# Ledger of designs, part 9: VH-VL binders against Mucin-19 (Muc19)

Target 1, 175 residues: Mucin-19 (Muc19), of Mus musculus (Mouse) (q6pze0r851to1025)
Amino acid sequence: STCHVYGEGHFRTFDGESYSFDGLCQYTFLEDYCGQENGTFRILIESVPCCENGLTCSRKVIVTFQDQNIILQDGKVTAVQTAESTDCRERSANLYSIHTVGLYLIVKLLNGIILIWDKYTKVSVILDPSWQNKVCGLCGNNNGDLKDDFTTRHSSVAAGALEFANSWKTSQECS

## First folded at step 20 (VH-VL; from dd1 with heavy chain Y103S)

Design dd3
Fold by ESMFold2, fold request of step 23:
Structure dd3 (fold): chain C 175 residues (1-175), chain A 121 residues (1-121), chain B 113 residues (1-113)
Amino acid sequence: as target 1 above (175 residues)
Amino acid sequence: EVQLVQSGAEVKKPGESLKISCKGSGYSFTDYWIGWVRQMPGKGLEWMGIIYPRNSDTRYSPSFQGQVTISADKSISTAYLQWSSLKASDTAMYYCARIEYESWSGYFDYWGQGTLVTVSS
Amino acid sequence: DIVMTQSPDSLAVSLGERATINCKSSQSVLYSDLNKNYLAWYQQKPGQPPKLLIYWASTRESGVPDRFSGSGSGTDFTLTISSLQAEDVAVYYCQQYYSTPYTFGQGTKVEIK
């Protein structure tokens, strides 16, 4: 299944719901926490404006996976260790792979999630069937049911995209 | 309906400048790369280069780097191919084409009608 | 740059017979993590712009007759016209889109014998 965002915040969820939202904050694109503390990853997005006011130029993507932040920004993929390890050689273990294919950067995580980024506004995530019913965020819940695609961070079903999407903001200090 | 409409045929002399155009309609122009393809008389297709109109990121085939300029004006949904000094060997049909964007591909899904450029002394 | 080589350069095929065009890339155009071959086929009839026939090596574009099929993987690809019709007289091109420049094969001219 595939979720994507492009342009001025045009989303298509895993279950096929389309909506528009391009907030100025950081939002959860996809995660497996979903109200629990024992998740394994988060994928966060931020819209990056052009020098021209009001136009989105690119998206910054932050993947939190196994105590690393994998950052997609400025056409590059970098990894930042977020905590010290008692074994420095554990930091050299590859938790992801990066490939450039055509005009796209493709990041495959060790858990099988594939991110595809055009280096600009388009971010796509591909999940295999093992992730069914296990995810949440701006990409929806991947359960095959459009009725609850607007499930907020707090497990309620919003009536519209704006309430849904703003619930996935990662910091209340941004508005 | 997606359309790419190119400017009309050109007859020029060596050393003259030329700018031909490709106007896109029926889709979000800034979301798609636009490419230029040369076809010399009796020859095959040659990928010249592409431009992303949102930010003007431009990629050239090595064979065409420095030989032409690809540009775009997103305010009027138009891409351009330019020569500062034409050569007789620039005589060809020139196509613009749109790169498919709904997936993560690179093939051309829509093509312009072509612009015939004739450079003769 | 990935070089795309087609064979034959030209072929003549009787109406209703099978036409087979081969395309070989100088390096693999398969991205195995997505199981996708970054290969397209185009048809160019005389006096017309090219037209997309096949993408991802084997997926037929909407409106393309089912007598056209694509196959192959990695470096070796085939376009097959199962029963040649008069309107299929054209030059056929493969193109890779695995890495820029997105090079074309040199073309294969198909004619009626």
Scores: ipSAE 0.709, ipTM 0.857, lowest interface PAE 1.3, mean pLDDT 89
Fold by OpenDDE, look of step 22:
Order: sequence, then structure tokens, then C-alpha cells
Structure dd3 (fold): chain C 175 residues (1-175), chain A 121 residues (1-121), chain B 113 residues (1-113)
Amino acid sequence: as target 1 above (175 residues)
Amino acid sequence: EVQLVQSGAEVKKPGESLKISCKGSGYSFTDYWIGWVRQMPGKGLEWMGIIYPRNSDTRYSPSFQGQVTISADKSISTAYLQWSSLKASDTAMYYCARIEYESWSGYFDYWGQGTLVTVSS
Amino acid sequence: DIVMTQSPDSLAVSLGERATINCKSSQSVLYSDLNKNYLAWYQQKPGQPPKLLIYWASTRESGVPDRFSGSGSGTDFTLTISSLQAEDVAVYYCQQYYSTPYTFGQGTKVEIK
């Protein structure tokens, strides 16, 4: 299953729900924490507007996976080692791979998650079937039911896209 | 309905400048790369380059780098191909085409009708 | 740059017979993680712009007759017209979009014998 975001905030969840949301904060695009203390990965997104107008030029993506932070911004990918690891190069080789195919940057995580980025507004995440019912965020919960795709950070079902998306802000101080 | 409409045929002399256009309609212009393809008389298709109208990111084929300029005006959904000084060897049909976007590809799904450029003394 | 080489350069086939066009890339255009071949086929009839026929090596574009099929993987690809029709007279091009610059084959002219 695949989740997409592109343009001025057009989303398509894993279950196929489409909605539009144009927020300027940092949001949880996808994670497996889902209100639990323990999780294995988190993908955050931020819209970066163009300098000349309010048009979205790019989306910054931050992937946290084990002891790695992978940052997609300014058309580049950078990896930041957390303090938990002493050998960044060796661990990185085992935890993820990066490929450029055509115009796109592809990050494949050891857990089977594939992230595709066009270096601008479009981000896709591909999950294998093993991730069914195990994720949450702006991409939905990947449970095959469109009716509960708007499950909020608080485990309630939002009535609309705005409420849903706002619940996934990483900081409530951002509006 | 997705449509790419190119400017009309051009007859020029060597040394003259030229700018031809490609106007997109029926889709979100800023979300799709637009490419230019050259076809000399009786010859095959040549990938010249592409532009992303959203921010004017431009990629050229090495063969055309520095030979032409690709640009776009997103306010009027138009892409351009221009020469500062034409040569007789620039005589060709020029096509603009849209790169498919949704599936992370690079193939051209829609094409303009072409612009014939003739350069002769 | 990835070089695309088609064979043959020209092909004459009788009406109703099979036409086969080959396309070879100088390096693989298969991305294994997605199991996709970044290869497209186009048809260009006289006086017309190219038309997309096949993408991802074997997926037929909407509206394209089922007599057209694409096959192959990695570096070797084939476009097949199972039963050539009069309206199929054209030049056919393969194109890789695995890496920029995207490149076309030199084209194969298909005519009626």
C-alpha cells in the first residue's frame, strides 16, 4: 500500500482516502508509535514555501529509524547519527539504503519501508502488507477501512481533514 | 482534458534569436515536468531537457547544455525553448511533452503538436 | 549516459503478420526494489507527434490496441505487434527514464510489405 502527499497539500492515505490540508507546521506523516511509548520509526514532514509567494516549493522530510535521523531537504539527503551509536557508517549501511532513480530520491529502510521523494513537494511511502494496522499519522492507519482514516493522535476519529491533520502536529504551539 | 499547444512554425536566418512556446492546460501546470524533444528532418527523437515549472529547476542533456535555454512562466502555464543565435543545423521539429507524475516515472504521456523551425540563409 | 539501441532500423511486414522490434540499453534500467523497468515505447506516424504506447516496459497506455505488447527486463526489451494493421505504419521509439538524460532509441520504421 502507498501513501502520497504532493502539491499544496493533497494527501492520499494508505486506505485510499483523499483530502487536502495546507499547514505550515511540522506533522507526523507516518509512525508506528501511535500513542505508545515504544516505536521503531517516525516520518515527519514540513512544508517549505517559496520565497516569492505562498506556494509550497518543497517538503522537508525527517525520518527517525533506530539510531539514524535521515533528513531530506534542499534537494539533498543527509544522515545524522544519534548519540546512541559510535560507528555511523557501519550502522547506516545496515539500516537503510539511498538510491537515485530518474528524478527521484528513494530511501529504503531495513524494516521494508520505502520512501520516495521528488526533492520538492511529493512524498510517497510504500508499506509491505506486514505493516497493516500498525501505523498512524497523516497517512492513516492502513487497516483497509476508509471510515476511520481520520484517526487522530488521540485515537478518536476526526470529523474532517483539518481536525485530523492538526491533531498530528508535532507541537501544539504551532498554529 | 490535458493539452499542450505549441507556437507556430518559424523561418529564421543563421545568427537570429528565437523563442518558441508550449502552453499547458487541463492539469496542474506546476506539478509536472515539461520536456523538449528535437527531431531533425528524417531523424529520430532527441531528449533536450526538462523543466519543473514550480521552481524552474531545469535539467539539460549534455548535448544541448549551453546550446539552448529552457524556461517557464507558471503564471500563464507556458514553457519556452530559446536560442540566442540560430544555426542551420538547428532546423528541426521541436516537441514539448509532459512527464507523467503520479507514478514516479519519466515517460512522456502528453505531447504538443510540434513547432517546425527552419534556419536557412 | 544510457545508450538505447533498437533493431532493426527498418522492418517490412505483411498485413496480419507479427512485427517485432527490439531495444537494448547499455545498462540495466530495472530498479529492483520496486521491480520496475523504466522503459517506454512510442509510436510516431508521419506528420504527427509521438504517441505513448507502453510504459514500465509492459503496461499498455489507455486506448492502445491489445495487439501492441511490451516485454523484457533489465537491458533487453521487445515491442510486439501481433497482427500488423495498415494504421500501424509508423516509426517506433524506445525510451529509458531510469537516469537523466533520458534517452531514446534511434527508431524503427515499420512498413507494410
Scores: ipSAE 0.886, ipTM 0.942, lowest interface PAE 0.5, mean pLDDT 95

## First folded at step 21 (VH-VL; from dd3 with heavy chain S103T)

Design ee4
Fold by OpenDDE, last read:
Structure ee4 (fold): chain C 175 residues (1-175), chain A 121 residues (1-121), chain B 113 residues (1-113)
Amino acid sequence: as target 1 above (175 residues)
Amino acid sequence: EVQLVQSGAEVKKPGESLKISCKGSGYSFTDYWIGWVRQMPGKGLEWMGIIYPRNSDTRYSPSFQGQVTISADKSISTAYLQWSSLKASDTAMYYCARIEYETWSGYFDYWGQGTLVTVSS
Amino acid sequence: DIVMTQSPDSLAVSLGERATINCKSSQSVLYSDLNKNYLAWYQQKPGQPPKLLIYWASTRESGVPDRFSGSGSGTDFTLTISSLQAEDVAVYYCQQYYSTPYTFGQGTKVEIK
C-alpha cells in the first residue's frame, strides 16, 4: 500500500482516503506503535513555502529509524546518528539504503519501508502487507477501512481533515 | 482533458534568436515536469531537457546544455524553448511533452503537436 | 549517459503477422527494490507527435490495443505487435527514464510487406 502527499498538501492515505491540508507545523506522517513510546520508526514532514509567494516549494522529511535520523532537505538526503558511540555508527551503516532513480530519491529502510521523494513537495511511503493495522499518522492507520482513516493521535476519529491533521502535530503549541 | 499546445512554425535565418512556446491545460501545470524533444528531419527523437514549472528547476541533456534555454511561466501555464543564435543545424521539429507524475516515472504521457523550426540562409 | 539501441532499424511485416522490436540499454534500467523497469515505448506515425504505448516495460497505456505488448527486464526489452495492422505503420522508440538524460533509442520503422 502507498501513502503520498504533494503540492499544497494533497494527501492520500494507505486506505485510499484523499484530503487536503496546508499546515506549517511539523507533523507525524507515519509511525508505528501508535500512542506508545516504543515505536521502531517515525516519519515527520514539514512544508517549506516559496520565498516569492505562499506556494509550497518543498517538503522536509525526517525519518527516525533505530539510531538514525535521515533528513530529506534541500534536494539531498543526509543522515545524523543518534548514537554517540563509533561502534553504533558502524552498525547503523546497513540500516537503510539511498538510491537516485531519475529525478527522485528513494530511501529503503531495513524494515522494508520505502520512502520516495521528488526533492520538492511530493513524498510517498510504500508499506508491505505486514504493516497492516500497525501504523498511524497523516497516512492513516492502514487497516483497510476508509471510514476510520482520520484516526487522531488520541485514538478518536476526527470529523474532518483539519482536526485530523492538527492532532498529528509534533508540538501542539504550533499553530 | 490534458492538452499541450505549441506555437506555430518558424522560418528563421542563421544568427537570429527564437523563442517557441508550449501551453499546458487540463491539469495542474506546476506539478508536472515539461520536457522538450528535438527531431531533426528524417531522424529520431532527442531528449533535450526538462523544467519543473513550480520553481523553474531545469535539467538539460549534456548535448543541449548551453545550446538552448528552457524556461516556464507558471502564471500562464507555458513552457518555452529559446535560442540566442540559431544555426542551420537547428532545423528540426520540436515537441514539448509532460512527464508522468503520479507513479514517480519519467516517461512522457502527453505531447504537444510539435513546432517546426526551419533555419536557412 | 545510458545509450539505447534498437534493432532492427527497419522492419517489413505482412498484415496479420507478428512484429518484434528489440531495445537494449547500455546499463540496467531495473530498480530492484520496486521491481520496476524504467522503460517506455512510443509510436510515432507520419506527421504526428509520438504516442505513449508502453510504460514500466510491460504496462500498456490506456487505449492501446491488446496486440501491443512489452516485455523484458534489466537491459533487454522487446515490443511485440502480435498481429500487424495497417494503422500500425510507424516508427517506434524505446526510452529509458532510469537516469537523466532520459535517452531514446534510434527508432525502428515498421512497414507493411
Scores: ipSAE 0.902, ipTM 0.953, lowest interface PAE 0.5, mean pLDDT 95
Fold by OpenDDE, last read:
Structure ee4 (fold): chain C 175 residues (1-175), chain A 121 residues (1-121), chain B 113 residues (1-113)
Amino acid sequence: as target 1 above (175 residues)
Amino acid sequence: EVQLVQSGAEVKKPGESLKISCKGSGYSFTDYWIGWVRQMPGKGLEWMGIIYPRNSDTRYSPSFQGQVTISADKSISTAYLQWSSLKASDTAMYYCARIEYETWSGYFDYWGQGTLVTVSS
Amino acid sequence: DIVMTQSPDSLAVSLGERATINCKSSQSVLYSDLNKNYLAWYQQKPGQPPKLLIYWASTRESGVPDRFSGSGSGTDFTLTISSLQAEDVAVYYCQQYYSTPYTFGQGTKVEIK
């Protein structure tokens, strides 16, 4: 299953729900924490507007996986180790791979998750079936039910896209 | 309906400048790369370069780098191919084409009708 | 740059017979993590722009007759016309889109024998 966002905030969840949202905060695009303490990964997105106009030029993506932070920004991919794992650089080398295919950057995590970025507005995440009903965020809960795709951070179902998306702000103070 | 409409045929002399156009319609112009392909008389297709209209990011084939300029005006959904100084060897059919976007590919799914450029003394 | 080489340069086939065109890339155009071949086939009839036939090496574009099929993986690809029709007279091109520039093959002219 695939989730994506592109353009001025056009989303398609894993279960196939389409909605539009154009927020300027940082949002949880996809994670497996879902209110629990023992998550393994988190993908955050931020819209970067064009300097010349109000259009979205790019989306910054931050992937937290194990002791690695992978940042997709300004057409490049950078990786930063967390402070706790600074001494284990050799172990982190196998946690993810980065490939350039055509116009796109592809990040594959050790857990099988694939992230594709066009270096601009479009971001996709591909999950294998093992992730069914194990994720949450703007991509939905990947449980095969469109009716509950707008499950909020608080495990309620939002009435609309705006409420849903706002619930996934990483900071509720951001407006 | 997705359409790419190119400007009309051109007859030029060596040394003259030229700018041909490709107008897209029926889709979000800023979300798709537009490419230019050259086809000399009786020859094959040559990938010249592509442009992303949203921010005018442009990629050229090494063979065409510095030989032509690809540009776009997203306000009118139009891409351009231009020469500062034409050569007789620039005589060819030029096609614009849209790169497929949805599946992270790089193939051309829609094509313009082509613009014939003839350069002769 | 990835070089695309087609064979043969020209092919004459009788009506109703099979036409086979080969395309070889100088480097693999298979991305293993997605198991996708970044290869397309185009048809260009006389006086017309190219038309997309096949993408991802084996997927037919909408509206393309089922007599057209694409196969292959990695560096070797094939376009097959199972039963050549009169309207199939054209030049066919393969194209890789694995890495820029997205190079074309030199083309294969298919005509009726």
Scores: ipSAE 0.901, ipTM 0.953, lowest interface PAE 0.5, mean pLDDT 95
Fold by ESMFold2, fold request of step 23:
Structure ee4 (fold): chain C 175 residues (1-175), chain A 121 residues (1-121), chain B 113 residues (1-113)
Amino acid sequence: as target 1 above (175 residues)
Amino acid sequence: EVQLVQSGAEVKKPGESLKISCKGSGYSFTDYWIGWVRQMPGKGLEWMGIIYPRNSDTRYSPSFQGQVTISADKSISTAYLQWSSLKASDTAMYYCARIEYETWSGYFDYWGQGTLVTVSS
Amino acid sequence: DIVMTQSPDSLAVSLGERATINCKSSQSVLYSDLNKNYLAWYQQKPGQPPKLLIYWASTRESGVPDRFSGSGSGTDFTLTISSLQAEDVAVYYCQQYYSTPYTFGQGTKVEIK
């Protein structure tokens, strides 16, 4: 299954729901916590505006996986570990792989999640069937039911995209 | 309906400048790379380069680097191909085309009608 | 640059018979993590712009007749027209989109024998 966002916040969820949301904060794109403490990853997104107003130039993507933050920003992938920066060795190769194919930067996580980024506004995530009904966030819950794709962070079903998407904001102080 | 409409045929002399256009409609112009493809008389297709209109990121085939300029004006949904000094060998059909964006590909899903450029003394 | 080589350069086939066009890349266009071959096929009828037929090596574009099929992987690909029709007279091009520049093959002209 595939979820993506592009442009000025045009989303398509894993279950095929399409909506638009052009938020200025950091949001949970997807995670496997979903109200639990035993999750293993989060993928967060932020829109980066162009110098000229009215457009999003790119998206910053933050992947929290094990003891790392894997950051996709400014056309590059960097990893930030809990250890000091001089401890960064072959651990990055063991936790994820990165390849450039065509116009896209592709990150494959050790858990099998594939993240595809055009270095600009488009972020795509591919999940295999083992992730069915195990994720939540702006990408929906991947349960095959379109009627509950607008499930908020608090497990209620929102009537519209704005309430749904704002519930996935990571900091209430951003508005 | 997605359309790419190119400017009309051009007859020019060597040494003259030229700028041909490709106007996109029926889709979000800033979300798609636009490319230019040359087809010399009786020959095959040549990938010249592409531009991302949102930020003007431009990539050229090495064969065309420095020979042409690809640009875009996103305010009017238009991409351009231009020469500062035409040569007789620039006589060809020039197509613009849109790179597919629903996935993570690089193939052209829609093509313009072509602009015939003739350069002769 | 990835060089795309088609064979044959031209092909004459009787109406209703099979046409087979080969395309070989100078390096693999398979991205194994996605199991995707970054290869497309285009049809260019006389006096017309090119038209997309097949992408990802084997996926038929919407509106393309079932008689067109693509196969192959890595460096070797084929386009097959299972029962050639009069409207299939065209030049056919393969293109890789694995790495820029997204090079085309030189083309294969298909005509009725």
Scores: ipSAE 0.761, ipTM 0.875, lowest interface PAE 1.1, mean pLDDT 89
Fold by ESMFold2, look of step 21:
Structure ee4 (fold): chain C 175 residues (1-175), chain A 121 residues (1-121), chain B 113 residues (1-113)
Amino acid sequence: as target 1 above (175 residues)
Amino acid sequence: EVQLVQSGAEVKKPGESLKISCKGSGYSFTDYWIGWVRQMPGKGLEWMGIIYPRNSDTRYSPSFQGQVTISADKSISTAYLQWSSLKASDTAMYYCARIEYETWSGYFDYWGQGTLVTVSS
Amino acid sequence: DIVMTQSPDSLAVSLGERATINCKSSQSVLYSDLNKNYLAWYQQKPGQPPKLLIYWASTRESGVPDRFSGSGSGTDFTLTISSLQAEDVAVYYCQQYYSTPYTFGQGTKVEIK
């Protein structure tokens, strides 16, 4: 299954719901925490405005996976370790792989999640079938049912995209 | 409906400059790479290069780098192919085409009608 | 650069018979993590721009008749027209989009025998 965002905040969820939302904050693209503390990853996104105006020029992607923050920004992928290690470069290489195919950077995590980034506004995530009904966020819940794709952070089903998407904001400092 | 409409046929002499256009409509122009493809008379298709109109990131085939200029004006949803000094060997049909964007591909899903450029003394 | 080589250069097939066009890439165009072959096929009828037929090696574009099928993987690919019709007279091109610069095969002209 695939979720993506591109342009001025045009989303398509894993279950096929399309909506538009171009918020200026950091949001949960998807995670497996979903109201619990025993999750294994988060993928966060931020719109990066153009230097000359407020239009979206790219997206920054932050993946929290185990003891790493994997950052997709400025056309490159870097890892920042959050735990002490004697060889963080070698340890980071063990947690993900990267390959360039055509116009895209493809990042595969050890848990099988595949991120695809065009280095600009388009971010795609591919989940294998084992992740069905185990995720939440702006990408929806991947349960095959469009009726509850707008499930908020607080487990309610929003009537529209704006309420749904704003519930996935992560920063209290951003309005 | 997605459309790519190219400027009309051109008859030129060697040494003249030329800029041909490709106007996109019916879709979000800045989100799709636009490419140019040359077809010399009786010959096959040649991938010349592509441009991402949102920021003008431009990629050329090595065979065409330095030979032409690909540009875009996103305010009018138009891509351009330009020569500073035409040669007789530039006589060809030139197509613009859009790279598919719903996935992570690189194939052309929509094509312009073509612009015939004839360069002769 | 990935070189795409088609065979044959020209093909004459009786109306209603099977036409087979081969395309070989100089490098694999399969991305194994996605199990996707980055290969497309285009049809160009006389006096017309090219038209997309097949992408991801075997997926038909919307509106393309079922008689067109693509197969193959890695470096060897085939476009098959199961029952040639008069309107299928065209030049057919394969194209890889695995690595820039993207490249076309030289084309295969299909005619009625």
Scores: ipSAE 0.757, ipTM 0.877, lowest interface PAE 1.0, mean pLDDT 89

